# Designs tried in a protein design chat: VH-VL binders against f1miw6. Part 10

Target 1, 251 residues: f1miw6
Amino acid sequence: MPHFAKPLLRNIITRNLFNSIKKKQCLQYLQTLRTLQYDGFTTVYFGETDIPESLVTGEDFSDGYYMPTPTWCVVHAGGSQGWVPWKYRMFLRDELCIKQEDNLFFEFCDVVKKAYGKCAIVVKERRRQDATRPKEGKETEAQAHVPSVVNLTSVTCCPEVAKSYGHKLLTLPSPYNYLNPLDSAWSSLKWFIINNRKEFCLQSVDGVYSYQYILFSDLISKGIERINLSKWRTITTKVRRWENYYLGKLS
Short names: E, the ipSAE of ESMFold2; O, the ipSAE of OpenDDE; V2, 0.75 times the mean of E and O plus 0.25 times the DockQ between their complexes.

## First folded at step 1 (VH-VL)

Design x02 (framework fv_traxivitug; at its last look DockQ between E and O 0.03; V2 from the best seeds 0.00; counts 0 for: pae O 15.2 > 2, placed apart)
Fold by OpenDDE, look of step 2:
Structure x02 (fold): chain C 251 residues (1-251), chain A 121 residues (1-121), chain B 107 residues (1-107)
Amino acid sequence: as target 1 above (251 residues)
Amino acid sequence: QVQLVESGGTLVQPGGSLRLSCAASGFTFSDYWMTWVRQAPGKGLEWVANIKQDGSEKYYVDSVRGRFTISRDNAKNSLFLQMNSLRPEDTAVYFCARDYEGSYYDAFDIWGQGTLVTVSS
Amino acid sequence: QSVLTQPPSVSVAPGKTARITCGGDNIGSKSVHWYQQKPGQAPILVVYYDSDRPSGIPERFSGSNSGNTATLTISRVEAGDEADYYCQVWDSSSDYVFGGGTKVTVL
């Protein structure tokens, strides 16, 4: 059976969602980013990706029983020089409220300050799934509500915390997620997982039962390590080209 | 019929530049990873570079990194290899190849006939 | 850097079985692909993911991979099977790696 590449790995740039508001937000983001770069801020992208256990095990749940498989969240950061010299974190998402580690962002901010100095920390805008239809009411001046807090699934990113370390926190508008090099990095990681999971399998026989174990931490670690500086440069160069394109087009 | 056709191979002096092209037909080009593989005269196969469907990911063999650039135009069903700072050791038949089933596989199921690049003074 | 080792040549009589080995450290944990290349022609995928055959490839071609050795087996060898055969893997450090190739001669 042709193993169709699971749609999960297709970074489809949905062109259609470019409403005027989102375009304006993109332009503002890009202008701010460029200004900060000129002001000597190092751009770092801080983000997370979800890794369903099924991706690791290769189990095809095609039979419609959506058994909620455990999902792992990987948190890391990268920039033009590769992965930030910060240890990535993994969190298991279970039915239980993912305890947001409030201290993780502090740790991250401290590490990047030490490594790079002042940073422009870019995070993806969380798609408000539940945003009920904004009632048609008052054209309140889209004051660029710098969200007081950007919540990742496992980490709370606070602009004030960033500021306390001399950093700037930027939010990338959701339709423009492809302007985050982490998106490509995560795709590469997932690709690595799918194609190399066998190398990280251990077999154990206990009496009548045979068990296969996957060394998940090692798998993730190696997958992350695979994204070397050269690969990062390629990814970031591409992102930069898109940024320039939009700056030119939307200005 | 599924086909890949390479072009652009010629004689070039050391330090010169050359752009190879690969024209794809008979399949949805944009659904597949694409790869360049080369073979020096009388030698084995060597992977050179590959590129993701949307061009967001590009990988290179170390010996060509910084000199070669892989790119694609999905609208034109075309794969390219820009080769700069060419060296005699880059002399080879260059094949374009499709990754199997358009997925993240590491097998190449369709190959072109190749185009010869000769780097000589 | 992952190195794949193949014998430089294998000779086989018509109708007999040829076995081409590809050696590598823990290659059995990797997916191995095999290509046939005749002189002046492009390579043809003959086995992928250790043992799977592409459409159009005869059942005479089979693959196995375990431990430190992958093997391409060509049963009932025909004169038309004379070619160079290359094993290939993906490696996290080296990306795509080919073996040195094996020339199969039909005697």
Scores: ipSAE 0.000, ipTM 0.456, lowest interface PAE 15.2, mean pLDDT 84
Fold by ESMFold2, look of step 2:
Structure x02 (fold): chain C 251 residues (1-251), chain A 121 residues (1-121), chain B 107 residues (1-107)
Amino acid sequence: as target 1 above (251 residues)
Amino acid sequence: QVQLVESGGTLVQPGGSLRLSCAASGFTFSDYWMTWVRQAPGKGLEWVANIKQDGSEKYYVDSVRGRFTISRDNAKNSLFLQMNSLRPEDTAVYFCARDYEGSYYDAFDIWGQGTLVTVSS
Amino acid sequence: QSVLTQPPSVSVAPGKTARITCGGDNIGSKSVHWYQQKPGQAPILVVYYDSDRPSGIPERFSGSNSGNTATLTISRVEAGDEADYYCQVWDSSSDYVFGGGTKVTVL
């Protein structure tokens, strides 16, 4: 039977075997978020994205050699107020360097308290998702390339740290990552990288390696700046319209 | 060099079937959503279908739902469109296009040159 | 559902400015992308996210988006700018939506 809501739910995984359980989790998340917003909490989306170095250089290493491409992790936060006035962080992820930032979340909570007061801090579920898989087993079986170990350096988001600043920490259920406007911001950043990386190349003084000297930090900084307040309002408004629709039709 | 090359477009009678292919090169194919867009002669662009990086999600414009099937083979860097029960209104140039991950706002940054499908009795 | 309205054609003299509009209800809340298509060729992306240019697109191409109208502006038009131009958004009810296209003729 045709249903009015079907075209509006394109990016919701409504036909998966776990749809009814994940739907309930999503509605509980949305109801909690709305209660916090009504109580004067500012919504802030905190998260990270991985940027493989191959995306920045444009090189394609698909010829079967075991030469892993380093992956960078960018950590930032934003919402309807734009990017949080907090310097984004960048970490190198590889199997040879294991590092973890112990107190970064504590400093983040202090910054957003000073900027916005009490916040509803939204983070997505852990990177390894098993909505359609058995509970424990092999998470990866990449035979064509050697994947970098993700999450060697991560920010631990402790609910008690958030509470000590008057914040509330919320977890967005994994199948509904599209309700996280930060994911849209990450996609915009990656698009900027693809389309502008050549303008950040420097040529070697001694050679012909015209693409080896990319000003990576400047490229990322420029990409983040291009996601201005107007664009943030656009993506948060779209997410809020989807949230309202889901609350009305799925509750 | 990043490129997309479509193939398989030909003349087909109404009710017939046809399979289009798109070969990708110069980028990590499995990192991207892939899309088919068509253009009827003398007309504008129309989105047809797209497919997630791992092939687990597929979406179609209403006019082709149930008749067309999009698929991908990431090991062969290939995108496909199986078209069944073809109608004269399916006559168009079919473009393969690259879609970077991003739930609402990604644009189509790389296009193939297209392959012409003609459905005529 | 959502439709994007473009004028069918725009004529402009070389060296002048062409403005191509894309009308839609509350289009200012959406990210608008613009494509150039020359006869017999594939489209190319010339503006994305309302106002950003891909690498290799001249700064003569610019974009804006507010209210119910997005606009592609081509300054100092050259003969090589003669093409069809399409706006595009994503919409939850219709997925990817293209405007009807605007033929830019350089006199």
Scores: ipSAE 0.006, ipTM 0.499, lowest interface PAE 10.1, mean pLDDT 76
Fold by ESMFold2-Fast, scan of step 1:
Formats: sequence, C-alpha cells, structure tokens
Structure x02 (fold): chain C 251 residues (1-251), chain A 121 residues (1-121), chain B 107 residues (1-107)
Amino acid sequence: as target 1 above (251 residues)
Amino acid sequence: QVQLVESGGTLVQPGGSLRLSCAASGFTFSDYWMTWVRQAPGKGLEWVANIKQDGSEKYYVDSVRGRFTISRDNAKNSLFLQMNSLRPEDTAVYFCARDYEGSYYDAFDIWGQGTLVTVSS
Amino acid sequence: QSVLTQPPSVSVAPGKTARITCGGDNIGSKSVHWYQQKPGQAPILVVYYDSDRPSGIPERFSGSNSGNTATLTISRVEAGDEADYYCQVWDSSSDYVFGGGTKVTVL
C-alpha cells in the first residue's frame, strides 16, 4: 500500500490490474463461446455502426469552423452462415429523424431462433456509464419522450430476452474487438460507400453534393450485399484463428 | 491524393541491420492495417509482415520472424521495418502497402513504389 | 502451407481474350485477389474478392473462382495490358499467399 502513494506507481498498478481483469474476461468469453458451440449453439454477431453523412458527401471542415454532421446508424448481424436473414435497420441519430422501432431485439431473437435454433449472440462490451440513461441536461424533452436515435449497446440486448428464446448473450471485452467479425463487415461497408458515393450524390444549385434517403438506402443495401457468404466465411475463419491464438496465450 | 513513399533501401553486408520507412499521405493512416511485401530480383511477390491500426498486433512470415520488427507512428503517418541479421536471401524490393478497407482483410489496394535492399558480401 | 499455381506466361494478340489461371486446393472457398505489375512499377489491384473490380479498372478485366481454379479474364486485350499478373489469397495456416505470377505478352 505505501508504495501506491506515488502517482506514477499507482497508475502502473491500476493499468496492470485492469489488463489482468480484461485478460480473464476474454478467456472466460472464449471458453464460454466454445462450450456453447460444442452444445450446438449457432454464433451470431449483433451490432451497429455509425456512418457520418460527411463519409457519403466527402465534405471536409478541417480548415474552418467544425460543425457536427448528421450520422446514420446501421444495425445488422452475421456470422459463418452469412448475414442473418433479418431485415437490417438504419436510423438517423438526429432527434428530428426516424423513431426507433419498439421491440427490435425481441424481433431479432425470434428471427434467429426460427432460422438457426439456439444462438450464442455476441455483442460488444459496454462501459458501465454507457449503460445508464443520458445525464441531466444531456437530452432534450423530445428525445426523452420520443427517442429518434438508436444506440444498441446502451438501449437494447437484454440477456433475459435472449434467454426467453433459448439464446445466450455474450459480451466481447473491449480490448479484443478484432475477435468480432462484424467489425470487418462494417469496414467493408464503409469502404464500399467511399468508392461508390459519387453514383449516389446529387448536386445542389450551389454545387454542393447531397443525397436522398432512397439513394442512400440503395448504397447501404449494395454495400451489405457485397459481403456474401464466401466473404463471411473468410472473415470468421480469420477470427477463429485469433480465438485459438488467445486461448493458447491466456490459458 | 493517396500515396505511400518508401525509403531506406541500400547495400548492406550479411549480418548487418537496416531500417526502412514508409510515409503515408492522403488518407487517415491510423484507420488501416499496414503491410510490407517484398520481391526478389526476377521473382514474385512475398508477404513479409503486417501491423494493426494501433500497433497492438504484428505478424511475420516465418523466414523473418525474430529478425524483423514492424512498427508504426500514427502521429507522423509513418510505417517502419527494422531488419536485423540480414541474409543474402533478404535481397529484394520492399513495398509498403495498405490493407483494403483498413481491416485485416486480405487485399492490398494502395502500394508504394518500393525501396531496394541488397544484401551481399 | 498453401501453394498457388499460375502458368509462367500467356501470349495473346491485341483484341483477343487472355485467361490467367490460379490453381489451389479448394480455392473456390477462398477470396481471390489479382494484381497487375509492369516492369519497375508497383503492383496495382485489378480484381478483388473473386470478381469485383476497383474504381478506375476497365470493364475488360473480370474474374471467377470455383472448385480448384480461379481465373482472371482480360477481354479485348490492349498493348498496355502487357504485364505480370499475380493472384493472392489469405489462408489461416500461411497468412497471405501469392501465386508465382504470369507474364502476359501482347504480340
């Protein structure tokens, strides 16, 4: 304890303890996942990605006033079986835009049960603070009463709901995000957007490029379709290689 | 304009050391896995090493493991390859390449011009 | 250890079709990427994920992948297509694997 009085030493000890906890959590996650797979559970990775409107338009405000751009949230799930046969969701995080559908996670659990039977549903770790409602003064009255944004990790993915459908909900520890094949799928989607956005942008009277929701939805759909079953198998094979590496390293 | 520019290639005696650099511009360097690929004179392409966006993971071809170290400095948009205990068979043009889509996806979409390393006595 | 087999050379007349094969055990279950390299230049990605084409690559370039053989097809060949072509896959046991390369000569 006396040695912990030094700020530098205290920081080192805190960091080492945190890393030790995360290693243990990762080992427990991997052991649980393998046990469920041996018991016949289908692994499904469920999550979201944010697509800033600036990624579609290519606008840059670095040399001037920084203004936030509207951000689209895409929610989907996939695994070694490809994309889940469930209609992906897309929402604007702006409170003036579309309202989140009720019972999203319930519908998802029902769909994957019908498609695959019992599933091991993997989601990204959420910090404890992110699990709570927005702090006082951080939300508008409209946002509190009629939420128009989706934050899947802070709003949904209840273990009890998953269990009611025969599923198991697993949380992947944050430092091991590369054990999530869905992140590779999201990278592929964003790359497709960057390379194909010119086909979907509309020029305004001022020469500023914009896009319509329908055209943007088509762009997103095409990007998702590019990640076919073969690509998913390649991605999940790479993840399995990393899993085997970590199981050997951590045990 | 997306560019990768390698430097550092020169003539080195067997057993010597050399550090290669790759300067990136025109894209967010910290969003991408980066790779070194080499090509011996008159031969084909051979993957050497790759590094994750934050530098936390590094992978090497068996023949260079323990001798080469890949690293990056995201603040300077630079990739490095430290080569130790060089052998004549390490003679090649070394290319810096960006992993497609910034993940550990298996295609390389942007390549530098390469820098020649010659290991001879 | 995966090995990708390419023919060392292919000769084709201008305006005709060149086909470059990449052989590998069960390569149809993997994603194949193709690179073009001209003498003294860096490789350029011309086909990725079996059959997709990057922006800026002419429609004359196409690909397929099934069983034990992947194929890069260059239709209506031009003098400027003369180059070395490499196939590439990722494999869990050998990471990134390149084929030996095929030199395409245009008459």
Scores: ipSAE 0.006, ipTM 0.474, lowest interface PAE 11.5, mean pLDDT 77
ESMFold2 (binder alone), look of step 2: mean pLDDT 90; pTM 0.932

Design x03 (framework fv_traxivitug)
Fold by ESMFold2-Fast, scan of step 1:
Structure x03 (fold): chain C 251 residues (1-251), chain A 123 residues (1-123), chain B 107 residues (1-107)
Amino acid sequence: as target 1 above (251 residues)
Amino acid sequence: QVQLVESGGTLVQPGGSLRLSCAASGFTFSSYWMTWVRQAPGKGLEWVANIKEDGSEKYYVDSVRGRFTISRDNAKNSLFLQMNSLRPEDTAVYFCARDFSDYVWGSYEFDYWGQGTLVTVSS
Amino acid sequence: QSVLTQPPSVSVAPGKTARITCGGDNIGSKSVHWYQQKPGQAPILVVYYDSDRPSGIPERFSGSNSGNTATLTISRVEAGDEADYYCQVWDSSTDHVFGGGTKVTVL
C-alpha cells in the first residue's frame, strides 16, 4: 500500500541517513583528535553544566509540578592533566548571561596556551530543539540535517580565536556522550552536592541572598576540587577505552 | 572485563509469572542500551525487548507486548525482564546483551552477550 | 521486508571458502551484523556494519551487503568455524530482526 509503505520507507531512510551521518562525524572527529594528539596537541574538554538550586535545597529536581527554581551555569574545562588552570565561571541563567562583556573563550585560549601550549579544544555539539516534538530517539528527515554548533549556551567558542593561539577547536558529535570526560566530572559534582548539601542549606531571613550565593559558590568549588588529578586520570582512561572501541567499530 | 550474568530461569506453569535478572560488570552500564534476546530449543535467535540508557524508552516484539516488562536499575548495574501470562511458546534460553546505540533512533549490534538462563513453560 | 532469509545449512571443506547469504528487501540500504554461535554457547559478534570486524576476529571473516543480499564470507575455513551463523538488521518498524540462522559444517 502506497500510504502505508511510503511513511515507513521515509522513516527508514531518514534514520539510516542520520545514523550514517553521525557515524561519519564520530569517525572523523576521532581520527582528527588522534592526529592532533600525535602532533603534540593537548586535549582539553571545555563545557558547561546546569545546577538547579533545588538540587542544593533538597527539593525534587525532577518534579515538574514544583515551582521553577533558579539554575546556576558552571563553565569549566579539563582533561588527562586535571582541571585546566583557568578560574571556572558560575552564573545564573538569565538575559544577563547572554551578553559577555569579556570574551571568556578568548581568555580561556590564552590561559591554556600558557599552561599547555597548543591544544585540541573539544566542545559538545548542540542540536536545535523542537519543543513541539521533543521525542528523543525519533528523527525526521529535517532533523537529520540539523547543523552542528561549536558554541556553549553561555560562551561563544570562536574557531578563529582558538586558531590565533595555535589551538584547534573540535566538535564532539552529540550521540557519543561517552567520549566526553566532562559528563563524568559533572555527574560527580552533582552527587557531591546531593551528599553534602545539608552543610550548605541555610534558612534565609531579611534578604541575605548574597550570603546564600557565597555558600552555594563554596559548595560548588569544594565539589570541583574533589575531582582531583587521580579522578581525572581514571575518567580519561575510560574515555580512551571508549575512543578505541568506536575507532574499531566505526572504521 | 565485560561480564553479563543472567539468572532467574526455571520451570513455570502456563499462565505463571517469572522475573529474570542480568548483572552487568566491567563497563559503564548506564551508558548503554540493553536488550533481551531469546532462543527456543533448536530454533534461532529472536529479539524480545530493549531499553534506553536512562530507561525512558522501551520496545518489545509484538508477541510479548503487554505481557513482558523490561526495566533497569543503573545504581545496581542490573537489567530485568518481568514475564507475565507465560505461554509454552515462551520456552527459551533468555540472553542479556549489551546494545551498541546512541540517543539517535535505533540500536544496532549486540557486542557482548551473557551465557543465558533457561525458562521452561510447561505443566 | 522485515524477514531475513538464510539458507538452513552450508557445507564446506577445510581450507575452502564458505559463503552465507542473508536475503531481505532492500537490505543493502541497512547495516547488517553477523553472529557466530557454537552449541551451548552465547553468540559472538563476528562482523558488524556490513563488513567491519571486532577486535580479535580473524581477517578470514568478511562481509558484503548490496541490493537484496548480504553475505558473510569465511575464507580458509577451519574446524573451529563450525557453528550456527545469524544475520541481524535494525528496522524502524520492528527494531531488531534476526535471520533464521545457517548451520556451517566443516567436513
Scores: ipSAE 0.000, ipTM 0.392, lowest interface PAE 14.9, mean pLDDT 76

Design x04 (framework fv_traxivitug)
Fold by ESMFold2-Fast, scan of step 1:
Structure x04 (fold): chain C 251 residues (1-251), chain A 121 residues (1-121), chain B 107 residues (1-107)
Amino acid sequence: as target 1 above (251 residues)
Amino acid sequence: QVQLVESGGTLVQPGGSLRLSCAASGFTFSSYWMTWVRQAPGKGLEWVANIKQDGSEKYYVDSVRGRFTISRDNAKNSLFLQMNSLRPEDTAVYFCARDQYGDYEDWFDPWGQGTLVTVSS
Amino acid sequence: QSVLTQPPSVSVAPGKTARITCGGDNIGSYSVHWYQQKPGQAPILVVYYDSDRPSGIPERFSGSNSGNTATLTISRVEAGDEADYYCQVWDSSSDHVFGGGTKVTVL
């Protein structure tokens, strides 16, 4: 397997060698995911991304003026079967709260149950922001023992709700970013916005919130639709190759 | 309307120092990683350095580490490359490029037109 | 030391298809981006994320990436496509790597 000896990938694995807990969590995650897939579970990745309005307008902060820009949170899910047949959600960051997110996840589980049957739902591990520490190994172990926290700006995924529909909720441990195809989908969405925002910015904006929301949501919808089944298959195939690499390296 | 304009390239003697600048306009500069890519006369593209949105993380190709320093001024929409202990092999056109937002965003667009640095006596 | 291998040159007749390869160990697990550079000009992005095109790039440009080889395909080649083409990847160590470049000549 000469390709598994790629130096840059080995650097990531080597750095994670000092974090035995995360290494074990990744191996456990991959083994559990493979077992569920073998058992007929459909894998779906559930998550969110932030889209600041400045990404759409292309405005700069010339002359050193600070211009705060509203940020929209887009919530969706997908996998090798494409985007799930669930209406994606879009919220201003300041409007997100745990109660609303719990209702969304309940609805999501019902939709994917009807569409795919039992699912392995994969979400990212929620963690504190990075802090500089002198002893990395000890700090990593201490952090791994801290319960996962849910931020008010993020969708809450309840394992009990998933189980009530026959689903299994899995948490993807950081730092294994290549194991989440949603990150690739979000990058494609943001690049679509950057390349197509000129058309949006030429549209008349009446200063009415609902009109502005409709125009902005149209751009987002077009970007999401651009990430078609073919792109999802390409992205998930690459994730599968990374999974196989980590399984070989970590086990 | 999105554009990058490099400046500062000139003839310098070996062992000398030079600072390159890149002026960004038409986008939210503070939301993007930024990069320097160079190209020696008649040769291919070589990534030199990149810098995180807030300047907290900086990465360099091995051949320039310890000699070059990448920095940015988000208030002025400007990117810089401080080059010290210059060698003849540093002779190249230096391009400023925008590095996209996100964990899997790793392509460069737009690119500036480049500024020529010649290291010779 | 990650290395991306490109053929130094490719010759193609007008109206035919040019294929530029980018070889690397397990390159199919990476996102490959492609740049076109004409003499005396800055590079421009022609394909990103293996197969996506920026606005303004004709549909004649397409890409693929699988196994150990990524490919930029230019169909119905025109004289104006004559340029140097570079593949590029980002690795998890935050290093960006360019291929050596391929000179496409339209004959």
Scores: ipSAE 0.006, ipTM 0.467, lowest interface PAE 11.4, mean pLDDT 77

Design x05 (framework fv_traxivitug)
Fold by ESMFold2-Fast, scan of step 1:
Structure x05 (fold): chain C 251 residues (1-251), chain A 122 residues (1-122), chain B 107 residues (1-107)
Amino acid sequence: as target 1 above (251 residues)
Amino acid sequence: QVQLVESGGTLVQPGGSLRLSCAASGFTFSSYWMTWVRQAPGKGLEWVANINQDGSEKYYVDSVRGRFTISRDNAKNSLFLQMNSLRPEDTAVYFCARDLGYSYGYEVFDYWGQGTLVTVSS
Amino acid sequence: QSVLTQPPSVSVAPGKTARITCGGDNIGSKSVHWYQQKPGQAPILVVYDDSDRPSGIPERFSGSNSGNTATLTISRVEAGDEADYYCQVWDSYSDHVFGGGTKVTVL
């Protein structure tokens, strides 16, 4: 007969409790989102992705591979209406501590209000910030005055700012990131980069390609442009089917 | 280089049980959804089951629900399909495939194993 | 609704263009993927997300998807393109749908 180890049993129980809590948070998120949609809010997903320059050089882009090359952070938003008519931003990762002081979220909220009216703005649940290495550019006078703030690494997202434009800011629970259609758009961009990188490389002396002379921003812009309204409609339809499944399963 | 290797397929009697395994290498297994797809002799492809990165989400085609169980062991880079109450109509080559899913923006099977044959007959 | 219709076979002369259709209600609103399977071998992804190609797949493979019909187009067909081709869409978690397959013969 097998014997059970008490420490292992306790770990299993606590993991199951954590999963139960996250499922309840997901249900609450979905119910809130659907209520806002019924009330006429346009859903927009706002987020970021990292594009290592090594994606262009042909190095493996798999999760867990160490890439010791410059990494670009791309910030954009989209939904069933396609990409938001807001100029996407692109930052070098090493410069983000400086760029955090920019008030980009105010501009974003104004742009989507003018384009769509009231919006439900969905952002991913942020991983807890490393307490031993705080970023100097994270603090602003306005942020210090607000007790509740949701931050992307590149942009400070304040619920009170969203509310002042008639929007609602929602946080998608971390285990359910697959309910974010923006992740599908980012994957399409990365596959475009991998499949088209050779066409944007300049061959240096000795037949070695030099990515220093590639128009990196042009490659990224072309990739974003290829994710057209039709692709976004497909992506958001898939996500809505997942949402319908979970609403039925979890309620 | 991405590689998927299935094993476990054999001849079993109706009502029997069998466990298939899939060994993955060349990628971060724990970051991907995985799927089982089957193909009956001379027939087309049929999706069987999917599993997410940590094994908390599992989905099945209606005809196998309650009889088949998909599972994974991320520490060993292995995917499994436990098949119970086998029927003659479960006779097929079973393929293991990597599912790009939402982690990479597609519900697409970008790499496949060679398959393992399961025959259910008396 | 979740049924994808493919012609059972397509015959094409070497160097000409083969067109394989995949019919489904409102399939243009879905992402269509295409797989090539040669006898005794695993399927290989040849087109994903309607029109994109994986690395290593030649440019003569292309796709389109609009309305009720998705199409895989193989230009300048070679003998090595003889295979069964399957379209696939995700419709729901319990409804991952493959087409019935099209055998492409190069004669």
Scores: ipSAE 0.006, ipTM 0.484, lowest interface PAE 11.0, mean pLDDT 77

Design x06 (framework fv_traxivitug)
Fold by ESMFold2-Fast, scan of step 1:
Structure x06 (fold): chain C 251 residues (1-251), chain A 122 residues (1-122), chain B 107 residues (1-107)
Amino acid sequence: as target 1 above (251 residues)
Amino acid sequence: QVQLVESGGTLVQPGGSLRLSCAASGFTFSSYWMTWVRQAPGKGLEWVANIKQDGSEKYYVDSVRGRFTISRDNAKNSLFLQMNSLRPEDTAVYFCARSPLYYDFWSGFDYWGQGTLVTVSS
Amino acid sequence: QSVLTQPPSVSVAPGKTARITCGGDNIGSKSVHWYQQKPGQAPILVVYDDSDRPSGIPERFSGSNSGNTATLTISRVEAGDEADYYCQVWDSSSDHVFGGGTKVTVL
């Protein structure tokens, strides 16, 4: 009984401490974001998502047992204005680990400045560098000092670069990722892929990978296009209502 | 065809232990978050636990935390729920369900098993 | 606040429209999923992300979500639609939350 009580108490304490820290971070994030919005900053959510080729071609790969399916990293940004008028990028995961595009964030900041003026650029806190929840039976030292990460795996997001274009870079705390409308857009994209991929299964007589790649990029593009301005407005309205709820409850 | 088949449900005395299994087929099991959802007789659905595709993250409803352990064996396409210190309130049909790996916090459950009945009494 | 409220039952005549509500504080800010469960069977996903349908689900099934109420609408109801229906959301404090369920009876 006492032995079982000790791990449970530790889990409760670490969860409460972690939640307290993250709630304070979330409140500070929301207060800062609201202040910037009041001052005329346009909110833009910038991020990435991983799309394995298996999600496009199907769930049951015999070859997947011996050779892991390639994974693509898709980088884009959006907000209440829809997708940012910037070419979304796709990077093969194995190449991304070696090559990080140094100029991509500079180009992005320039594009959104020209399109919207000064922006509040919101980047998600990275799970790889952040303990989002206490793991069962374990305390992590990272929970006491939860690090904020402003870097995507594909793009280095530098606050000084953003500032040079008149922007402000904000980090959304990881447990509150539902306050990131871009994650909803990514979820809609992946659900679109799952439900529509069979109509894009073209049998190759040429090179299997080449046919799959062509089909893959077309399906991804169509999925992104389906997340139109109306859908973005719906998503951002839901996020705004959640923000208002938390501002009222936590402040 | 996606198929999930639960097993292991039986009658157990209060304070006892039981392990449930879920056998998956028709999809790449190692690519999906898996979940357990339960339903008490004549009552509604209640989420119990989630596990990430590689087993690195596990989450539980408060009422079972510390008593239940979710695990998976990707080589055998199997999901498990180890239940300890069982209470009469744990009596339910336990369903194995698949969450689309890439649907994050918006995830619903797109495929379910038929369930296995756990009765905690006597 | 993490509780989702559904009416325990809804009665509808064949060919008419059934509406099943899911009430929750600020539920319009969440994505709502709907499941159909027939006696002795596993739940089946019928609507996801408020209003989208999985492949194989008839167009008669539709959803909406705004303010404090989400609604599943079944038009031109058939005898085969008789089942229990559950709404579900993800919440940061409660993870996955299900409504209490609504029994739809086709008379």
Scores: ipSAE 0.006, ipTM 0.500, lowest interface PAE 10.1, mean pLDDT 78

